# VH-VL binders against Probable septum site-determining protein MinC (minC): the designs that were tried, part 16

Target 1, 220 residues: Probable septum site-determining protein MinC (minC), of Prochlorococcus marinus subsp. pastoris (q7v2x8)
Amino acid sequence: MKLILRGIANEFIKSFSFKNFEIDQNFFDKLITKEAPAAANLITENEKINSYELAKLKLILEKHFIKLSNIYSNNRETVLSGKSLKINSTFLKIKDLENQLPLDPSYLKKDILHKGTVRSGDRISSNGDLFIIGDVNPGAIISANNNVYVWGKLFGIAFAGKNGNKNASVASLYLNPLQLRICEIVAIGPKEKPKGQHPEIAILEDNKIIIKPYFLNQNL
Short names: E, the ipSAE of ESMFold2; O, the ipSAE of OpenDDE; V2, 0.75 times the mean of E and O plus 0.25 times the DockQ between their complexes.

## First folded at step 9 (VH-VL; framework fv_cosibelimab)

Design F2 (from S43 with heavy chain N59K; at its last look DockQ between E and O 0.49; V2 from the best seeds 0.00; counts 0 for: pae E 11.6 > 2)
Fold by ESMFold2, look of step 9:
Structure F2 (fold): chain C 220 residues (1-220), chain A 119 residues (1-119), chain B 112 residues (1-112)
Amino acid sequence: as target 1 above (220 residues)
Amino acid sequence: EVQLVQSGAEVKKPGSSVKVSCKASGGTFSSYAISWVRQAPGQGLEWMGGIIPIFGIAKYAQKFQGRVTITADESTSTAYMELSSLRSEDTAVYYCARESEWGLYFDSWGQGTLVTVSS
Amino acid sequence: NFMLTQPHSVSESPGKTVTISCTRSSGSIASNYVQWYQQRPGSAPTTVIYKNNQRPSGVPDRFSGSIDSSSNSASLTISGLKTEDEADYYCQSYDRSNQGWVFGGGTKLTVL
């Protein structure tokens, strides 16, 4: 069995193998890392795993603040076990399991355009700019190596400049996020709600996140 | 540390059922598996099954499948084991035990409940 | 499906060392951790070894555990034997194929 750990912005952190639910200090040490994993996918080949075993794994991961988000397996009983725990579980044949392994990020499309609402529990990550035409709900997380643009209401978490770009920005028609992050600087969302739908932009100035009106015609 | 307190001894007739309770205190209940283990007079320990209370997921040993039902009530921090169609060979002490956080061993045991099946 | 086989009884004098074996009938003993439980007469079992060789808090360091892949067995060793160590001892491991716990048959330790 293989766990794939991802961060809060859905970035790949690491993967590792383990056997027979023999959880030891080595397994525990792999869950604790500098990158602060937040989610995990389980990939299994030819393993029959019951819901009792999966429930134990789920609880262990949750104690480390890691959500077991997906199970991919070529064993139908394992998939049914995962579904019984309300874990997104997908039957895949062996060749399709390989497609769930992380690829080198350099092969990903750079910019992403997303049309529609980003729902609670959804995560979208771009290796370039991220453009959202729609709303971003409070439980959603969006991220980009560069800029984040939301043509709609931003209520969730937005993370610009995730690869260290301090010149990155977050712009929205209604900028009311739960959390903003630009590069390594984190801020909670503003306490004062925007009065209407006028564009605002968040940028780093003097190592602080500053929100100001976004003058679109002067910045294009 | 968690304490497991079981219900008192029972005398039952063949063909009836018994329901043994196991109440947890002084620790977390819902996220730890509770197992049931029995021991016939002069015999060894035998795992019957277990449950993870927060999910209601139970697993039974093949020998007991169909005769045992294991349940849990989170609101009272109590697990239950019900054994039906009792026979004289079901006379035993029944233990509950909590699995460790990592599910590697039983880290707490109840005091045991003697069930005697006699006509 | 495997069984864990223990000697029915062992005996030894106070101050000496005793070893109780636990042999797995099929598959490798190293595939799953082995636990050891002590049960004194009239009492519930208590854990003396988990994860092959780890002791819970409060268990004396004279209790130790080991795995021997060549004999496909686990061992519980009690050094500096005391009369209070007289008890039944059970090994336990997880059976991945049946997805359940397996206990050994138990060993009665007598301290002469």
Scores: ipSAE 0.000, ipTM 0.493, lowest interface PAE 11.6, mean pLDDT 84
Fold by OpenDDE, look of step 9:
Structure F2 (fold): chain C 220 residues (1-220), chain A 119 residues (1-119), chain B 112 residues (1-112)
Amino acid sequence: as target 1 above (220 residues)
Amino acid sequence: EVQLVQSGAEVKKPGSSVKVSCKASGGTFSSYAISWVRQAPGQGLEWMGGIIPIFGIAKYAQKFQGRVTITADESTSTAYMELSSLRSEDTAVYYCARESEWGLYFDSWGQGTLVTVSS
Amino acid sequence: NFMLTQPHSVSESPGKTVTISCTRSSGSIASNYVQWYQQRPGSAPTTVIYKNNQRPSGVPDRFSGSIDSSSNSASLTISGLKTEDEADYYCQSYDRSNQGWVFGGGTKLTVL
């Protein structure tokens, strides 16, 4: 099990791992930080936790003025246990639990809308579709489990289909990426593009990335 | 230090019900689980179930499910164990016990309540 | 689900050392903490060991607990045995699968 501690503003403080019924002084020491965490998310992988056990955990956390805010688990019984205690509990697949980023409502969103220019060195990733209203500059990296939409100029690196979705696509009002990746297939963007803006979409066809004009129709 | 004081001895007929109380003093009641354990004459300890008062969540041993009800009154810091459909085999001393922080062990015990079931 | 098995009785002379075993029937003994409770005749149980090897306040250091994964058992050891140590001793552990506490059958310790 993993606890992710967060502050009053829901900012990430730290995370640590523990096991039920192996609680010791070290566990409690881990709860004590200079940042004074206000909330905690519990992440469990392949762990069945009953309501009684969760209740105990909740009490311990509350004693330290930490709210058990969310439970994320790939075990349905654990999720049900959490719900029985009126704790926001979400079933997630293992691949989602293994995300390097702390799990919070913003990370669980299937779709992310980003407004503004993505600059060189910036990284934006979505667990669903990624919508960018703005330009993606060279040196920027954007990625999504599903589709990437850039409502501007795409000059950076775009990665769609992070989870192996071969139907994933990359679309932009002006598609001129340094590099495109859909699933495991990588393509280098064209060196020369027309001056005019023309919406284009990159898709996989026969295990190759192809680029074509983007028309709003159901058959794309 | 927390003290648990249980209700007095009971004599019951088969088929009847008994409700034993356990009052806690000298500590926080709501945030600690209370368990019930019984001991038949000359026999060992047997866990029956427990409750976390603040949540009102109780768990029962499978053997007693449907026949035992554990409740708690936070306002009086009292836990209750009701056992129905009493049998002669239910003759025992019944103990309440407080679970420690995190519920790792029983850190306090009541004095026990003798329940005698006889025709 | 598991059971905890203890010897029915043990006996030893004052000043000697006695060990009471508690064997778990399934699952690892180390997966959950083991507790030991002392029960003198006519009295309620009291905790003498918790979390495998910790002593509550007031329990003398003559009492110690250990876990042996190879035998899948826990042990209560009482050194410098005293007459007042004569009691029944119960091991305990939590069964997550059964969602309940499990006690051993108890061991009667007689001080000769």
Scores: ipSAE 0.223, ipTM 0.651, lowest interface PAE 2.1, mean pLDDT 89
ESMFold2 (binder alone), look of step 9: mean pLDDT 92; pTM 0.933

Design F3 (from S43 with heavy chain A33G A58T; at its last look DockQ between E and O 0.02; V2 from the best seeds 0.00; counts 0 for: pae O 6.2 > 2, placed apart)
Fold by ESMFold2, look of step 9:
Structure F3 (fold): chain C 220 residues (1-220), chain A 119 residues (1-119), chain B 112 residues (1-112)
Amino acid sequence: as target 1 above (220 residues)
Amino acid sequence: EVQLVQSGAEVKKPGSSVKVSCKASGGTFSSYGISWVRQAPGQGLEWMGGIIPIFGITNYAQKFQGRVTITADESTSTAYMELSSLRSEDTAVYYCARESEWGLYFDSWGQGTLVTVSS
Amino acid sequence: NFMLTQPHSVSESPGKTVTISCTRSSGSIASNYVQWYQQRPGSAPTTVIYKNNQRPSGVPDRFSGSIDSSSNSASLTISGLKTEDEADYYCQSYDRSNQGWVFGGGTKLTVL
């Protein structure tokens, strides 16, 4: 059996396996994380679990302020047991049980690190920060909910703070974009090209985009 | 320390039923499993079933399914075991026991209730 | 749907060591934790070992438990035997297939 722990906003925290309903101190140690869990999903494969066994699991999770929110199983008796406890319980065939597992933590990153040139016609969108190791060519569009960092030359279009984050920024080693956008503010790139590769950062200040030198070890 | 106090000894005729009580004090009742275990004279321990009082959810040993009914009253912290269609082979001491918080073992036992089935 | 088999009786002198075995008939002994209960004549059982080898508060460290996958058994070991250790001893484990608790047949320990 596998438990998937999630936070208040349903964000994945961790998953772990346990067997034979051995709910002991080792099990409880796995519930202790830096991010406090608020909910759990149980995924079982080929396991017959009765309502008495599920009730014990439910009670101990509740003692740790964790709601057992969903049960996914390929065993019909396990699903019925979960429903008898008023837990949302879904029958899934073995193949489909994997769809309920969290993605690999590297795949669930909100931040994106992209190595290589972003070419014309390419679009990269991040739900967090976006880091590009390479150039962003004309005709490429890169965007992020938070910051955009280009360790290279930025010639295309960059959009930071697309979720409304006015503190977002766009930085690159050679900041020469066709267009910059931070939140709802749009600026057309300057006609004058940078004379050398000096790191620059674009930020919102007083509802306009300003560009200044980018200094290492300063607050982002 | 939790204490389990059971009802007194009973003498029953074959074919009748018996209901044994188990009152908990000095500890949490509703969220712990309460199990019933019997011991025939000169014999070993035999698990019969249990209940988690807060949910009213029961679990019965296959041998007793259909003859045993386990209930609980949270307001009085009391569990009950009723065994029907009594036979002379049901003569035994009946214990209640509280499962540990994690359900790994029985951490407290009642004093036992002798039920004698004879004509 | 397994059984736990114990010797019917064992005996040993005060100060010596005794080991009581508990053999599982099917499936692995390591699948679920093994508990041990002591029952003196006329009394209810009490726990002396849980989770294979853990002692509840108040149980002396001369009581120990172990499991052995090669023999598919658990063992209760009592060292420094005292006359007060004379009792019946039961092993117990959870049977996932029957979804219920299983007790061994019990072992009468005599301290001569």
Scores: ipSAE 0.560, ipTM 0.838, lowest interface PAE 2.2, mean pLDDT 86
Fold by OpenDDE, look of step 9:
Structure F3 (fold): chain C 220 residues (1-220), chain A 119 residues (1-119), chain B 112 residues (1-112)
Amino acid sequence: as target 1 above (220 residues)
Amino acid sequence: EVQLVQSGAEVKKPGSSVKVSCKASGGTFSSYGISWVRQAPGQGLEWMGGIIPIFGITNYAQKFQGRVTITADESTSTAYMELSSLRSEDTAVYYCARESEWGLYFDSWGQGTLVTVSS
Amino acid sequence: NFMLTQPHSVSESPGKTVTISCTRSSGSIASNYVQWYQQRPGSAPTTVIYKNNQRPSGVPDRFSGSIDSSSNSASLTISGLKTEDEADYYCQSYDRSNQGWVFGGGTKLTVL
């Protein structure tokens, strides 16, 4: 288990790991920081925690003016326990829990909608689906854990399936990327593309990126 | 020092229900877990379940799930344990116990309530 | 899930030292704190040891607790045994797997 302490402005203060849910002086010592934390996120991997245990933790933290704000776990029962205590609790896969960055609501956003042109040098990344209403210019890099949708022209670099989702796709009204990446597979866009706008989707098939016309059907 | 005072002895028939109370005084009630432990005559201690009053969150031993209900009234600093579908085997002294500040151990015990189930 | 096993009874003369064991059936005894409760005849239990080796206020230093990982057991040791120490003693620990408190079967201590 990992506890991530955050300040009033939700800034990262400190994180520490603990294995025993029995709270002792050592645990409290770890809570002591130069900054006064205001919130804490609990991350659990392969750990079942009941509501009673969480309640105790919540009380302890509150005694120190720390709000138990979020619980992230790959254990469904732990998530349910958190919810029973009115704690924002999210089920995550192990892969997502192992993220080096402290988890916060901003990192858990499943979908991002960006309106406007993504310019050269810009980077946009989503932990879910990424929707771009606009063009992605050369030199821009867009990425998503799942699907990338560009409701415009894609000329930059697009990376779908950051977390290894082989079903991830890159779709655009006009698909002419410098480079496509789906999971570990990389493809270079064609040098010449017709001038007409035609929606296309890039998917993985047989560990190769293939591009085909994008039709709105359930099979794509 | 916290004191736990339980309700008086009960005599019940099989199939009936019993509700035992545990009133806390001399300390904070809401933030401390209250557990219920029973002891059959000549037998050992058996944990039944517990409650954290401030949240109303309960934890029950699997053996008693569906048959035991633990509640708390913060306004009166009183915890309750209701056991339904009583059997002769439920004859025991029932104790309430307060969990320590961090729920690490039972730091205070009620005097116990004898519940006798007999036809 | 685990069980805590205690000897049914132990006896010793006044002034001597007695040790009561509490063996955990599965998982490490060190993974969760062990408590000891004293119950005199006709009375409610009282805590004599908590968090393996800590004494509550009012408990004499003759009472001590320890953990032995090699035997996966906890021990309550009473030195300078007194007649008033005659009681039943129960070990306790929290079972996270079972999500509940577990008591040992209890040990009757007789002071000879």
Scores: ipSAE 0.658, ipTM 0.844, lowest interface PAE 1.0, mean pLDDT 91
ESMFold2 (binder alone), look of step 9: mean pLDDT 92; pTM 0.928
ESMFold2, look of step 11: ipSAE 0.472; ipTM 0.808
ESMFold2 (binder alone), look of step 11: mean pLDDT 92; pTM 0.931
OpenDDE, look of step 11: ipSAE 0.021; ipTM 0.523

Design F4 (from S43 with light chain S31R; at its last look DockQ between E and O 0.36; V2 from the best seeds 0.00; counts 0 for: pae E 4.0 > 2)
Fold by ESMFold2, look of step 9:
Formats: structure tokens, C-alpha cells, sequence
Structure F4 (fold): chain C 220 residues (1-220), chain A 119 residues (1-119), chain B 112 residues (1-112)
């Protein structure tokens, strides 16, 4: 069985495989410490699951603020069990079950445009580029598979190139982060505030994060 | 800490039915499975079935399917087990037990109810 | 569907170590967590081990659990045996094929 978890704005998709339904329940303790997505789909192949077992899973997911939204199975008893719990449940042949699994990162790449301040304790993650029109406060964490652009002041943590893109960059109108990451390279922010308040860009060059003035070329 | 209190001992004739109650206090009732386990004199433990009260969903051991009915009343925090077509081999102590939050083990047991089936 | 087989009885002297086995008849013992319950005469069972090797609070650390895939079995080990450990012990696992709980036949532990 696979449980596909989806986060806010489709920024997080995680597939968990479990062969023994009973034993895999403990991974939810670890999930709370790392990821807490808003919805889940259960995909199961050749697995008979009765309504009692599904009800237990549903209660566990609800405890972690996760809604079990859909069940896809090639086992009719499992589909009936899901329907008895008022969960959207669909019978699919094995080949069609594979189509419900997450595709490679290129399929999941979605740019995010966020308008407003990213406040302390907030997290925003993009599967493509991340554009923030606003400030990123201390205690906020923003990340992207590609570039991060903060059209405002960046005080929090920014992580570009999460998927290994070494050409990823972090740019802002006031680049003063607590921590900056590009791909596998981490730098802590400088203790001194930026001398000027001009746009700056952080890039990875020769396995080091460097910060340069950012000059945006526009054809107007 | 949840406490489970069961109804008192019963004496029944063969062919009749018995209904044992299990009242929960001091803990959450609706979202935890309540199982029923019996133990014949000198014998081991045997799982009969269970229920998740908030959904009213019961699950039965194959051996007892058709003879046992397990129900729950959320308003009184009480689970019930009814065993029909009693025979002398059904003489046993019947326990209710609450499953842990994640259904991994039984974390609380009732005191047991002796059911004697005699002619 | 599977059975859990335990020895009928075991005995050992105070201060010694005893091991109670629990062998699964079909499918891997590692597929489902094994629990162990202690039942003293006239009392309801209580949990001494869950998730193969975890102790509930209040259970002494002389109680330990393990699994062995080569013999397809679980074991309850009680070291520093005390007279208060005299009881029946049951292993338990979930049977996915029958979608229900299975208990072993029980082991009577005598301390003398």
C-alpha cells in the first residue's frame, strides 16, 4: 500500500510505501516532526482492507490533521469499505493505479507567486521558482527547487535549488537572511546589515555562495 | 488512565443468548477500538471481535461470525457483546479491552465477566 | 491465517533468566508487531511488551522482547526472575489475512 500526502497549494507530495498495514502506523510520529500535509490519498494494489482497518487509518490521519480524501484500489472489497466510511473510493485496474502515483519532479514543478509578508513560523515551498512580493520575517522559511525571488526584505531562511539545481539563485531587495542555502551549500547570514539597500543576488560559484548586486534587465 | 467496568456474572441455559456490557470511564471512548476476548476455564485467550464506537464499525473473528454481535453506545460510553446459541463450551470469562491510540496493543482490560452455560 | 505456538510451561529459579518463545506458523514473524501479556491467577491480563521490544511505563527493565526471523519466532525474556513473575504469558499479533488478533496458546511460568 501507498499513502500519497499532499500539502498546501500542492507544494508537497510524498509517497509512503507500507507492506504491513499494522507496523507502518508508527511512521506518523516521524511525519509530525518533519511534514504535516493537509490531505491524503490511499493507493493499494491486491490488498483487501476492511472498514475496521480503514477506520483506524482514518482516525490516525485525523489526529495529525490529515484528511483521507480518496482511496484507489483494484480490490472491490477495499473500495466498498472506503465507501462505507464516506470516503471517495474508486476501483482501478493495476495499470491505472500506477497513474495515480506521483510523477517525476518535472511533472510536479509549479511556480508559486506569494503576495504578502511571510511571517515568523510560516513555511512556503515551491516545486519550481518562488516569487515573494513582500517581506520574509525572521523565523520564516522559504524554499524552492529553482530560484527564490523576494521583492522585499529577506530576514528569514531561504533555500534555492532544493532538487540539486546548482544554477539556482536567491535574490531580494534587501538580502539579510538568517541562513541561505543553494543546493547542498549552506551559509549563515552576515552579522552586519547590508551597506546599501539595493537588490542583491546570491549564487553558487566554485562551490561557494557569493552575493552580488542584482541588475535586472528588462525590455520595455 | 481509562477504566473498564463490566457487567456481573451470568448463568444461562444452552440455546439462549447473553449480552455483556463494558463501561469506560476516565478516558476517551469513541475513538478507540474496544475488543472482546474470552477465556474458557484452564484455556488461553481468544479474540472474538471489536468495535470502533464513533463509527459503529465492528469486526469479528471468523469463528464467531454469525453468533456474536458487538455494539457501542457513545452516550453512555458502553460497549456490548452479545453471544447467541450458547452451548456448554461457551462457559468462559469474557473480557473487554481497549486498544491503544494507534491500535498496536490492548492498553486497558475490564475485570472480566463469568458466563456459565449449564443445562 | 497463522497460529502462534508457545511452550505450555517453563520453570526457573529466582534470580535466573527465562525465555518464552512464540513461533509463527506461516508468514514472517516480522510482518506484524508482537505483544506480550502477563496474566496472574484471578486477574485480567496486563501488557509487558508491545511493538516487539517496547515496555509500557511501570514494567521493569528485566522484561525484554525480541524477534528472530531465522526461527520465525518472538521471545519474551525475563531476567532476575522474581516470585511475582509467576503467571501465564501470552504473545499476540495481528493477522492481516483474517483481519483480526491472534493470541498464542499461553505459557505458564513457574518460579521455584
Amino acid sequence: as target 1 above (220 residues)
Amino acid sequence: EVQLVQSGAEVKKPGSSVKVSCKASGGTFSSYAISWVRQAPGQGLEWMGGIIPIFGIANYAQKFQGRVTITADESTSTAYMELSSLRSEDTAVYYCARESEWGLYFDSWGQGTLVTVSS
Amino acid sequence: NFMLTQPHSVSESPGKTVTISCTRSSGSIARNYVQWYQQRPGSAPTTVIYKNNQRPSGVPDRFSGSIDSSSNSASLTISGLKTEDEADYYCQSYDRSNQGWVFGGGTKLTVL
Scores: ipSAE 0.318, ipTM 0.732, lowest interface PAE 4.0, mean pLDDT 84
Fold by OpenDDE, look of step 9:
Structure F4 (fold): chain C 220 residues (1-220), chain A 119 residues (1-119), chain B 112 residues (1-112)
Amino acid sequence: as target 1 above (220 residues)
Amino acid sequence: EVQLVQSGAEVKKPGSSVKVSCKASGGTFSSYAISWVRQAPGQGLEWMGGIIPIFGIANYAQKFQGRVTITADESTSTAYMELSSLRSEDTAVYYCARESEWGLYFDSWGQGTLVTVSS
Amino acid sequence: NFMLTQPHSVSESPGKTVTISCTRSSGSIARNYVQWYQQRPGSAPTTVIYKNNQRPSGVPDRFSGSIDSSSNSASLTISGLKTEDEADYYCQSYDRSNQGWVFGGGTKLTVL
């Protein structure tokens, strides 16, 4: 189990793991932070937690002025327990629980809109469509379960169809990625692109990534 | 400091039910769990179950599951324990106890209620 | 699930030190806090130690608690034993497997 602490602005503060819902001195030491968290998310994997246990945890957190905001679990009974306490509880598959990034409501959204340049070293991932208003620089990695749209220049790595959607696509006003990935198919972008800029879309055809001009009136 | 005051002694026939009350005063009630513990004559302490009033969530020891009901009235700061299908072996002193603010220990105890089950 | 085992009785003279053990049958004693309750004859239990080694307000510093992971046990130690310390003592811990609180069998302390 993992507890993710967040601030009043929902900013990530820290996370820590604890086993078997054991509340000991170590748990409290980890809970106490200088940043004074306002909210906590509980992530559980392969563990059944009843409503009484969750209620106790909720009380503990509230005494520290921390709201138990979300429960994410792959155990249906745990989710039901959370709901019984009027805690936002979400059933997730193991693959989603194991994500390196802390789970928050933004990660559960179907679509993500990002405004601004995605810089080298940055990673942005969406569980639906990903919209980028800005450039994706070399060294940046963007991904989506479905489609990736870059309203700018794509120079980094783009991954569409994370969940195996073969109809997923990558579109950009200027498509010059280091690498494209759609589902399991990977393509390397050309080193040289024409100076003219026009929208392009990458799709899968016959298990190959094909790049073509992106027109609004085209059937995708 | 919180005080727990329980209802008076009861004498019951086998097969009947008993309901014991526990009223809290001098502190907050809703956010603290109340547990029930019994002690047969000359025996040790036995946890029966508990309730968190603010959530209305109760849990029970497996031994008493289906025979014990624990409730709470926030408006009167009173917890209740009802035990049905009484047997002679249910003769005991029944205690309510408040769990600490973090639910880590019992920080206050009622004075106890003697329940005698006899034919 | 686990059980907590205590000696049935212990005895010692006034002014001496006595130790009451509480052994957990399974799982680590350190997983959950251990409490100790004092029960004098004809009275309700009162907390004398909580969270392994903490004393509530009003409890003399003669009372102390500890845990030992090597023996998987908790201990209540009473120094400078007084006649008023004569009582039954119960250890307690929470059992997640049983979803409830577990008490030891109790120890009768006699002050000689």
Scores: ipSAE 0.714, ipTM 0.871, lowest interface PAE 0.8, mean pLDDT 91
ESMFold2 (binder alone), look of step 9: mean pLDDT 92; pTM 0.933

